VHH binders against Probable aspartoacylase. Designs and how they scored, part 12

Target 1, 295 residues: Probable aspartoacylase, of Acaryochloris marina (b0c2k7)
Amino acid sequence: MNTNHIRQVVIVGGTHGNERIGLYLVKKFNQDSSLLFRPNLTTNCLIGNPQACKENQRYIETDLNRCFIKADLDNHLLGRHEEKQAKVLHEQLGPKGNSENFLLDLHSTTANMGLTLILVNDHPFNLHLAAYLTHHNPQVRVYRWTQENQENAFVSSLCQLGFAIEVGPIPQGILLASLFKETETLIHQTLDYLEQVNRGASPPLPKTLTLFQHLEVVDYPKTSNGELAGMIHPQLQGRDYQPLNPGDPIFLTFEDQTLFYEGCSTVWPIFINEAAYYEKGIAMCLTHKQDISLK
Key: E = the ipSAE of ESMFold2; O = the ipSAE of OpenDDE; V2 = 0.75 times the mean of E and O plus 0.25 times the DockQ between their complexes.

## First folded at step 5 (VHH; framework vhh_8h5u_2)

Design k3 (from h2 with S33T D102S L104M T105R S108T; at its last look DockQ between E and O 0.72; V2 from the best seeds 0.00; counts 0 for: pae O 6.7 > 2)
Fold by OpenDDE, look of step 5:
Structure k3 (fold): chain B 295 residues (1-295), chain A 123 residues (1-123)
Amino acid sequence: as target 1 above (295 residues)
Amino acid sequence: EVQVVESGGGLVQPGGSLRLSCAASGFTFSSGTYAMGWYRQAPGNQHERVAIITSGGSTNYPDSVKGRFTISRDNAKNTGYLQMNSLKSEDTAVYYCARGYSIMRGYTEFDYWGQGTQVTVSS
């Protein structure tokens, strides 16, 4: 893949239909394409799950952002709404693993994560861009979700170049002007970087990139019957990207018992108390904060 | 169409054994892509995962069934199995087979489920 020239950028909003910031940014840009104009770059905007967006639901039958496994994309027997939609998007954005598009996938979260770039690979171009963005906006966090020998199922995985933008906190189904504007700015900063690259420039970058590497998912405590048995502890609530140490409280049971983090080292939780993850029983994700040397 | 179909359930006495089967169609269990899980649901209870085998072949069991249940796959038959030994009355439930895939480290997403097979453990 030639990273010296990015021909096309694709911005996807509405992958989840009840995450409205991405949807309405896409609508705005489709209404006036001149807003995203760069002389050496073509940018297209798509709505990921139009039907879910119309209904202001995360999805219709299944999570679209879980439908992009290559084997599933090639399986014409899969007939659920989002499975079919994933194939449509794959046709437009793909092929998976060999796409030349730069892909931005816009999301929002109820968790207090601020502005987050989610990387699903270790492509140097993405790391450099992430470093550029974090340098220009120190509020931006980088969450890396690389896994050895495991295929990613997200729409962002269709393209090697690009990442997801995750912003919060914001309740599902609503808009916040501040996050809307911050996301829009981040998009423009990204396009500016790409335009510079296309012009043969090398934007100055820091020597290191701080990122949060995914470690594991933590489930809510459950009863023997599989029912929810606790809540995020008040001391942990809203402390996304803050260090969690062994022995720190993480859950509060309905009987007012405190459960503690029993890991062996400090971790940095994210997606704390994310509403969309309740159906999966996921309470948070744990990450390790680390600095990456950029070449 | 993608389907998983359970079989092998029935009535058994405490201490007895059963072997459940999960026949896959429309996809290949043995592919490096998919995991398989067994779940059970007793009346009035939520679904409980009783076994999982990842695409890489790793297995995991909750303490409630660990040492008694064993999950496995037959690649040639495109079929999964759950061997249940030393059955207890509390194991009575509808047992479901599910197709899954790894989303993130330590987490498997399950997207297709069977209709279930009844297992009743009673004296």
Scores: ipSAE 0.017, ipTM 0.332, lowest interface PAE 6.7, mean pLDDT 92
Fold by ESMFold2, look of step 5:
Formats: structure tokens, C-alpha cells, sequence
Structure k3 (fold): chain B 295 residues (1-295), chain A 123 residues (1-123)
């Protein structure tokens, strides 16, 4: 840890153009860079998808946060707007997988996710930082998804160090001042940790980290023709990170019938009823809550 | 340009078999962690997933085709396949292939789609 020096921190907002918390934090910091000043860090901010931000929409042609597979970054025949933008970001922040930059990608969600860190790798640096942040802010939750032998396509995968911050609930395309301030505080806590590392300090950390490991996704119920047949059950709506036990209500049909969770073990659903995920066939992501030991 | 192109559709009797091909150009399936999928659409219906194969070789099928359809890919030929056996009249549809990525366990997202090939199962 003490031998890892962060050469720069990059804060990305507006990877999705209608997620305005991150966009306006980046605008704020670009207007007054002294707000981020730390003598032992270099911190830069950028807007991930400027055109989508201008239009206040998630993306122009395709989801930028799916465009960072290395083979696609190297493929000049992939010329849709976001594919080109991904190559621009790769030139600025790559090579993909580098350890010299720390990347913080700011997102927001209509789901009741509070302040969530999304880890896409198991790098000990990221796990230690996540433990620091959850220790200092009890509202912070850590969601990890990793797949063996699967390359991650998110913006945050450009660097080994860093992760996404996903905050909510907030409707698409708007700002919420309390969430904006909470997100800004989390950014400063992150920068404070990174400066301590660069200064050669070893911030005290708990020995364990509670995190939520991705298990699988669940789609909304559908009719035989593929039409929606139901909705998130009212008793589940807004209960992200809460246990869902076998037999608990999970959906309510348009005919007012309750559907029950039929799994064999307790899970912790998140991204419950996320607006952007209807088109993707995701009603919620199921996780397994676990404690891990820090190295 | 980046594209996938289907072939192998046609008219077949119930109980028969067809093999669909999905030829890729402008990218190679082996150059990254790409997934391939087959979807179908009958008139008036949404696209229905028929089969997915991830870069790691994991496959996924809905109950309506499980045990009858097999997805595969031949990275050397840059081509995917859907072997369809024991065909039923309900399998009549336009079949589309697509490339994509396994984003997380249980979710594959597709970003390039073919134009489709007609499969008609008729006595």
C-alpha cells in the first residue's frame, strides 16, 4: 500500500448524460479547481459524454458505459458516437488497466441505492479504500461484481485503481441538493484517503469489510407475448440492501396477485426498479451479503 | 463496417432440423470477451431470447427451446451457429443473431444485430 503512489485522480461525471449529480459536481470542480486541491495529489475532472449531457439523455447512440472492452477500443471500425468517445477517454486515461491513475466514475440512479461504491475488480487498494469509506460513513454500501475470465466494459475499468460511485434515489435528469452534498462529501473523503496514501501514511482500517457480491439479475414478470405482467411489490420497493427471504413478496401483477420470491436462500436485492433497466430486462440485481478479511 | 449476418433459414416440416449461421465482419469474436446471441420475433411479439453463449462458453436457453436448440461458435471461422432440432410450428419466426458482452452474471447486453433470417415450420 505505502509503495503505491497515485499519480493522478480523475473524476468523471456525465458518463450517462441524464445523471446530473456527477455532471454538476464536475462542472463545479472545473470552475473552481481549488476545491479539490491537496498538496500530495493531482486531481482532474472531466465530462464522460458531453453530447449526451447537452441533450440531458443517457446516451446518443449506445451506452458509453459498455464501450471499454480493449478490443473495441482498438477497433477503428466501431464508429458510433460513444464508441468514438470511449477512444478519446482511453487516450486520456489509458492504457486500459494502468495502475498510475485512480478513476472515480460518478453515477446516479432512480433506485434507493444511497451511496454505493461499485467495485469491478478485487484489487486490494480498492477494497481497503472501500473499508475506509464505509467505516467513516455508515450510509456507504459496497457492491462488487466480478466474473472469472470476463473483461469489464465500464469506464471505471480503464484503471486498476478506482470504482464507480452510484447515488440515489434521484429521478433522471434532475438535481437533489442533499444527495449532491452527500456525494461531494464522499468525494472529499476519497481524496483525503488518497492523499494520505501518497504522503506515505497508513490510514487505520477495520479488519473486515461488509460487501454485497453480485449473484444474478431478475427480470420483471412477462406474459407469453413478452409484455410486462407485473411490478415490484410495494413491500420490496425502496428496500435496496435489505434481506429478501424465501417466500417474501417480490412482484405484484396487474391483476393484484402477489408473486413470491422462490429462491432457496436469503438474498439482498439492489437496483430495485431502476428506470434505465426496464429496457434491459432487469427488475433488480440479487446479491449475497458477506464479510471479507482485508489483507 | 461492423456487422453480423444470418443465414440458413427456410421452410421445414415439424420435427425437422435447421442450422442457422451468424457470420461476423469488422470484428472477431475471439479478439475480446464477446458473447453471441440468437433472438426471434414472430409477428406481433417482442423479441424473444432463444440462446446466448458467452466468451467463456456458458450457454443460456429459455424453457421453450431448452433441449432442442444448441448455440455454438467457431472462433476460427468467426461464425456462430444455432442448431435447431425437433422444430415445432411455434418456432416459426424471424431469427436474429447479435454480438454483445456478459455485463454481469445473468445479464448479457447486445449492441450489434443482424437483419434476420426467416424460419418457417409448416406441415
Amino acid sequence: as target 1 above (295 residues)
Amino acid sequence: EVQVVESGGGLVQPGGSLRLSCAASGFTFSSGTYAMGWYRQAPGNQHERVAIITSGGSTNYPDSVKGRFTISRDNAKNTGYLQMNSLKSEDTAVYYCARGYSIMRGYTEFDYWGQGTQVTVSS
Scores: ipSAE 0.659, ipTM 0.867, lowest interface PAE 1.8, mean pLDDT 92
ESMFold2 (binder alone), look of step 5: mean pLDDT 79; pTM 0.801

Design k4 (from h2 with S33T T54R L104W T105R; at its last look DockQ between E and O 0.37; V2 from the best seeds 0.00; counts 0 for: pae O 10.2 > 2)
Fold by OpenDDE, look of step 5:
Structure k4 (fold): chain B 295 residues (1-295), chain A 123 residues (1-123)
Amino acid sequence: as target 1 above (295 residues)
Amino acid sequence: EVQVVESGGGLVQPGGSLRLSCAASGFTFSSGTYAMGWYRQAPGNQHERVAIIRSGGSTNYPDSVKGRFTISRDNAKNTGYLQMNSLKSEDTAVYYCARGYDIWRGYSEFDYWGQGTQVTVSS
């Protein structure tokens, strides 16, 4: 892949139908394509899950952002709504693993995530771009989910170049002007970087990139019947990307008992109390804060 | 066609052991893509995940079964297992095997389930 010239950018909003910022950004840009114009780039915007968006639901039958495993994309027997939609998107954005598109996948969260870039690979281009964006906007954080020998199932995985943008906190199904504008700005900064690269420029980058590496998921406490048995502790609520130390409170049971983090080292929780994760019983994700040297 | 089929369920006394099997077809458990989970459901109760093995081989158990249950895979047989020891009456349920995959945001998603196998723990 030629990383010195990015010809096509694709922005996806509405991968989840009840995350409205990305949807309405895509609508805005589709109404006026000149807003995203760059002389050396072609940018297209599309809605990931139109039906879910119309219904203001995360998904119709299954999570679209779980349907992009290559084996599943090639499986004509899979016929759920989002499985079919994933194949449509794959045809447009793919082929998975060999796509030349730069892909931005827009999301939002009820968790206090701020502005987060989600990387699903270690491609140097993406790391450099992430560093560029964090330099220009210090509030931007980078969450990296890379697992050795694991295939990603997200729409963002269709393209080697690009990442997801996750913004919050915002309740499901609504819009916030501040997050809308911040996301829009981040998109423009990304396009500016790509345009510079296409012009043969080397944007100045910091020597290191700080990112949060995924470690594990933490489930809510549950009864033997699988029912929730507690809530996020008030001391932890909203403290995304803040250090959590061994012995710190993490849950409060319905009986007013405090449960504590029993890990061996400091971690940085994210997606704390995310509404979409309740169906899975997931309370948060744990990350490790680290600095990466950029070459 | 993707399919998982459970077997090995039955009647056992409290304190006894049982080993469940999950035969996979249409996909390979040992691929770097897929996770496997065991779930159980008793009448009137919700589904409970009792074990998970991720694509990288890491495992997780809820406190209700930790130290008693062990999940594993045989790559050559494309089969998953759940070894259940020190069984209790509260372990009585239909047990399901599920295919999943690891995703970012730190959890595995499951998309294919078996028909289940009945496990009854009773004196």
Scores: ipSAE 0.007, ipTM 0.224, lowest interface PAE 10.2, mean pLDDT 91
Fold by ESMFold2, look of step 5:
Structure k4 (fold): chain B 295 residues (1-295), chain A 123 residues (1-123)
Amino acid sequence: as target 1 above (295 residues)
Amino acid sequence: EVQVVESGGGLVQPGGSLRLSCAASGFTFSSGTYAMGWYRQAPGNQHERVAIIRSGGSTNYPDSVKGRFTISRDNAKNTGYLQMNSLKSEDTAVYYCARGYDIWRGYSEFDYWGQGTQVTVSS
């Protein structure tokens, strides 16, 4: 293991203003920064989209978590609220792709995602940390949202080190104390790892990591005029990260007909029935479960 | 101001053709990995995607227009096009162009939209 030097850790909450777990964790830590103290680590917290948080809305004009493409960060004619906010965050946390900051971006979801780490790159540091966290917290799952020849637009892509934490299920705009505490515990486990790294320690790691690699998205069934024609099948709802085999039920129409998964191989759906994704035409994301070697 | 502006709509007989244009300003399609899309909305319907073209040139079409519509892009003119052939009365709609990004394989999100151009297919 090489010695890594994390200059600072930045915890972002409220990138989406109606995802309240992360927002209120950031508020808690900002009120009492001693809660995050580690002698060999500098940790700062910030609110990603303050105005959207004030309104308890996902965003004001456009999704902030889509505004971090380099060409857009450099284009100052892109002046919508979230585009301006993205440039502010870029100034604070950039340049995009730096390896000196570690970024945790806190999100929550109406889907049954438990505690999910969303990796936006394959950096060995992030994979090692993901393995540490899944080993010490068995409810943690790892979703890798990468796709060949595609720049990632998430807040977490500002830094080479770090990822998003996505927790659920939780309705938009509210808090759940148990999920709040579980998320706080995961944050501390993350900081403990980073402290060990900055101290020069070598945390023990498993030899492999099980992760769920993004494949594609699936939309809800639609009528010929584009109206919603069906729903997530009851046997699939809430089964995030569980296998979906060819021929398994996937949707139920309003006429009480079951639609079946017609793919040729088993997939692991996630973000099943995420409320924020109805407007995007996404009923679920399909993944491929795989083990990778930590070498 | 960043914008895309449609033109080329009008009245056409069934079986005819039209070419729509999408002029971009305030950004350059070649400066990033931008996708361009065409959507349409007929009265009483939701927006329907009719074509996407990515910066690398790959395209996607729904079955309703595949083989009849062709999306293209001229990066030197900062303009996209939708060639619509073998038009049917069902193609009557307001057509919108949009810029965006390919977020996942086969899925793009769009963040700037034009005001639309009317296409009417009627005998």
Scores: ipSAE 0.574, ipTM 0.824, lowest interface PAE 2.1, mean pLDDT 91
ESMFold2 (binder alone), look of step 5: mean pLDDT 80; pTM 0.815

Design k5 (from h2 with S33R D102S I103L L104F S108T; at its last look DockQ between E and O 0.02; V2 from the best seeds 0.00; counts 0 for: pae O 12.6 > 2, placed apart)
Fold by ESMFold2, look of step 5:
Structure k5 (fold): chain B 295 residues (1-295), chain A 123 residues (1-123)
Amino acid sequence: as target 1 above (295 residues)
Amino acid sequence: EVQVVESGGGLVQPGGSLRLSCAASGFTFSSGRYAMGWYRQAPGNQHERVAIITSGGSTNYPDSVKGRFTISRDNAKNTGYLQMNSLKSEDTAVYYCARGYSLFTGYTEFDYWGQGTQVTVSS
């Protein structure tokens, strides 16, 4: 198998400062780097937004995970806190789109997302690794957040290789030991794969990968003056990655009226009732479940 | 300094027209494939989406203004526009322009906002 050399693995925690699992994993690994040691791999850890982490806040002025568009990285007139921090990370991990570094960006969610890999490109390396991880860890789901002809602005877009890990459910600003341990296990499974690649081994891979392709977002219902008018229906809450069929309940209004999914085909909702998305009015993301061939 | 600045607001009678402008400085709408949007806020209401134009030229309007309002942009002038026709008293609001980008298919998120321009529709 013809494998490219990975110069460096970078694990980022605290891109959002109130997503504490990733932050404390990075702190743990910085306190004892031998925990990440593999003889054929160089692994480093970074805190993405140190000031937001200090304040236990998602961000200080704007969402860091929206600041990595190339034109913005090159624009020195963009001077908000997270825009400056994005330039710092770009200097360390760029140029954007490089293939020498592997980037693992750790996130948490209040939604029932389990262990989710968020792919921001279709690079075969990432698809093969995702297949390896789902094979060895059945809890892992793969969400592909790609859009034709649109540049990705996430931290994970700095490198061609790598992706985000999104774990939940967990309330903002706290730790849960079971999720912490599961996330650490997934990190080690990832490093084990990358170690095999760098020493020239060919890990066995499945021939197909099941993934969930992003389709669209669904907003919370609103009143005529823009106020929240309903909630996630009780039958949908916590059912991330489960099918939502035409005619299924989707919302419950404050007047006890059920609203129904009006689409023509089955979808798989995720990020259901994500706390960080309330400020955007987003109730959930809809996906299409599909199998792809890995060749 | 990165900013967007609205102009063209004013007082108009019902049935009249206004054209708002959104001038960008410190960035170029075409360089990062940015979207532009117009939002409005009347007293006691939340911000309401009025119009979005993507970098590819796709437009989006709520039913409340569809057919009456038209968003456009002139990349050479680094300026966006909102043409408002057949104005009604319920269109009275402060109108804000914004720079944005596509976060999800069919969803645009905005990261820089203007200070607003008042539009008043009154007989």
Scores: ipSAE 0.473, ipTM 0.795, lowest interface PAE 2.9, mean pLDDT 91
Fold by OpenDDE, look of step 5:
Structure k5 (fold): chain B 295 residues (1-295), chain A 123 residues (1-123)
Amino acid sequence: as target 1 above (295 residues)
Amino acid sequence: EVQVVESGGGLVQPGGSLRLSCAASGFTFSSGRYAMGWYRQAPGNQHERVAIITSGGSTNYPDSVKGRFTISRDNAKNTGYLQMNSLKSEDTAVYYCARGYSLFTGYTEFDYWGQGTQVTVSS
């Protein structure tokens, strides 16, 4: 892939229909395309799940952002709403693994994650861009989700170049002006970087990038019947990207029993108490804070 | 009370062998529900998973120890093992045993860890 010239950028909002910031950013940009104009770039904005957006629901039948496995995209027997929609998006944004598009996928979370870039691969272009963005805005964090033995199922995985933007905390179905503006700014900074690259410039980058590498997910305490048996401990609630040490409280049972983190090393939890993840059995994701050298 | 206790660590010369044991209590490894993992941590390094055995009996190793380490379980004794052969100085670390379980497809959580046992490989 020629990373010296990025011709087309695609911004997707409304992958989840009740995450409104991305949706209304896309609407704004579609009303006035001049807002995203760059001389050497073509930027298109799409709504990921229009029906879910109309209904202000995360999804209609299944999570759209889990429908982009190549085998599933090629499976014409899959007929759920989001499975069909994923195929439509794949046709537009793909082909998966060989797309020339730079893809931004806009999301929001109920968790206290601030501004997060979610990388799904180790492409140097994305890492350099992430470093650029974190340098310009120190509040921006980078979450890297890479599994060597598993294909990514996210819409962002359709393209080698790009990443998801995850912002929070924000309740589902609402808008926050501050996060809206911060996300918009981040989009413009991204486009500016791409424009500079297209013009043959080399934006100054830090020598190192701090990122949070995915380790594992943690579920809530459960009864033998699979029912919830506890909550996020008050001391952990809202402490996304803060260190969690062995022996620190992690859950509080309904009987007021404290459960502790039983790992052997310090980790950095994210997506703590994310509302959408209750159905997935995810109380939080554990990450390891890393500094990587940029070449 | 759920507990896992490691034993068998010690000082060995390069090229030597050790067998670590992980005694489980409060649960049964062979119940078909639990995985077992061995982790190690050297000073200044992060935890590294050196072996895993799933509830179904499948095993996995990183390249760093593949061919040298073997994870196993004795169901009758409710004990896990890590056979370590051809030990290197780089294998020096505290070794931990952990109980694991699958939350959903593709994800395993380890919820109980032992106190660890020191393994030192030195001439």
Scores: ipSAE 0.000, ipTM 0.230, lowest interface PAE 12.6, mean pLDDT 91
ESMFold2 (binder alone), look of step 5: mean pLDDT 81; pTM 0.817

Design k6 (from h2 with S33R L104W Y107W S108T; at its last look DockQ between E and O 0.12; V2 from the best seeds 0.00; counts 0 for: pae O 9.9 > 2, placed apart)
Fold by OpenDDE, look of step 5:
Structure k6 (fold): chain B 295 residues (1-295), chain A 123 residues (1-123)
Amino acid sequence: as target 1 above (295 residues)
Amino acid sequence: EVQVVESGGGLVQPGGSLRLSCAASGFTFSSGRYAMGWYRQAPGNQHERVAIITSGGSTNYPDSVKGRFTISRDNAKNTGYLQMNSLKSEDTAVYYCARGYDIWTGWTEFDYWGQGTQVTVSS
């Protein structure tokens, strides 16, 4: 892949139908394509899950953002709504692993995530861009999810170049003007970077990038029957990207018992109390804060 | 060497119960690192996940078996289980145990599978 010239950018909103910021940004840009114009770029915007968006639901039958495993994309027997939709998107944005597109996937969360870039690989281009964006906006955080020899199932994994943008906190199904504007700005900053690269420029970058590396998922406490048995502890609620130390409170049971983090080292939780993850029983993700040198 | 071995399959009447076991070796289910899943495959059909338990202990079931099947682990024995109640003829299949690991937001990928155990539900 030629990283010196990015020809096509694809912005996807509405991967989840009840995350409205991305949807309405895509609508705005489709109404006036001149808003995203760059002389050396072609930018296309599309809605990931139109039916879910119409119904203001996360998804219709299954999570679209779990449908992009290559084996599943090649499996014509899979016939659920989002499985079919994933194949449509794959045809447009793919092929997975060999796509020439730069892909932005827009999301929002009920968790106090602020502005987050989600990287699903270690491609140097994406790391440099992330560094650029964090330099221009210090409140932007980078969450990296990379596993050796592990395939990602997200729409963002269709393309080597690009990442997901995750913004919060925002309740499902609504809009917030502040987050809307901040996301829009981040998109423009991304396009500006790409345009500079296409013109042969080397945007100034910091020497190091701070990112949060995925470690594990933490489940809510459960009863023997698999029912929810506790809540996020009040002391932890809303403390996304803040250090959680061994012995710190993590859960509060319905009987007012405090459960503590029993890990061996400091971690940085994210997606704390995300509404969408209740169906999975997931309370949060744990990350490790890292500084990486940029080459 | 990583290995999972299923047992407990057999013939049962409709409405009956069966408990499958999955013995792990070369790794520990209780390490907090690994998930476990049960899959089944009927002749002519694709593999279907019938249960999953994440590294954190969360469980999930498809509607086809929800309320009837229960996945669990015994840490002391390093063994996974699938309790199957109210069995139906359509539950007839080869059942497979798989080791997995959790990836971002609870998505689980599986890398090691057993040889399977036959479950037949028939009157």
Scores: ipSAE 0.009, ipTM 0.243, lowest interface PAE 9.9, mean pLDDT 91
Fold by ESMFold2, look of step 5:
Structure k6 (fold): chain B 295 residues (1-295), chain A 123 residues (1-123)
Amino acid sequence: as target 1 above (295 residues)
Amino acid sequence: EVQVVESGGGLVQPGGSLRLSCAASGFTFSSGRYAMGWYRQAPGNQHERVAIITSGGSTNYPDSVKGRFTISRDNAKNTGYLQMNSLKSEDTAVYYCARGYDIWTGWTEFDYWGQGTQVTVSS
């Protein structure tokens, strides 16, 4: 019964301090909260990592968007900057897993991700909203990061309702007006849906949702010294969400040798060549494109 | 203070063995969804992943050490281990233990690192 009424929406920007679109949207809305006003919905904004935002850095000591495991939130000996900040956010938005709040976490990427919704659970509310958004905004794609019996560490996992929005391509540390406007439009489309739900007027939904299910990550090729040995192949760069078939080029080495995708089935790579992921050993994320039926 | 601390490094002849320990304090490996990793760095090289043990107990090794090194975890002692057998001169490095999380299949990220312990294999 409670899943059809949203107590409040919280929009988080600046979870990573150098992802400026979300930060400046939150600053804009905090400057003039009337921009988000809807009679049947309460909306608030937060800056996720204020100090990292001041420094225009992804994080100060550790990635905030890895700090939301329940055992860590409850462990007061974890006292690094982002671990403390995660506890602050937990106090405001928790307990982790609540169904009272809707959380919208704003991110941006150097990868050609367009307007991506990142789902961290399979809650029907989130799937229905994702279907609404993709139907009314053809630029939107849906990426699902779920697996059974896994605890998600992202800030978006604090609430059952909601997800992250990941927009790109955009270089770290800057703003791009077109992407800023597109992100703002998507926020308003989201709030319009949520208000309709709160007044008992849920909009009609498509029968199916196309989404991209996370499968695995692929690292860059490395030399025996651990140095980078190759790059994303030119035919793959910027082709996020497009099919990669067995035998397609995937990397180009510094010795001008093409490496090929050796998997047995077609995958849909995303986060291709994301700048923040070189340090993580991730060249791309592989997904499986699938249609799901909505109830 | 939350930390992981390595011990057990030293000088070993080629073909010998060492067992490294990774003692955890300020958290419990058995709680949450923690993974453990061993990495190494020789002068002039980047960090090389040497072994991962996931929260579920699955292990992963690069070809350079597979069959010679074994990662394990003793939850009762809150300690991880790296058993290194058939050591080669190429294994000379500073070895680091790390705590981390299983993000997804093939995606483990590490958030706390030890100070390192020197392993020297001298022919």
Scores: ipSAE 0.416, ipTM 0.758, lowest interface PAE 3.4, mean pLDDT 90
ESMFold2 (binder alone), look of step 5: mean pLDDT 80; pTM 0.809

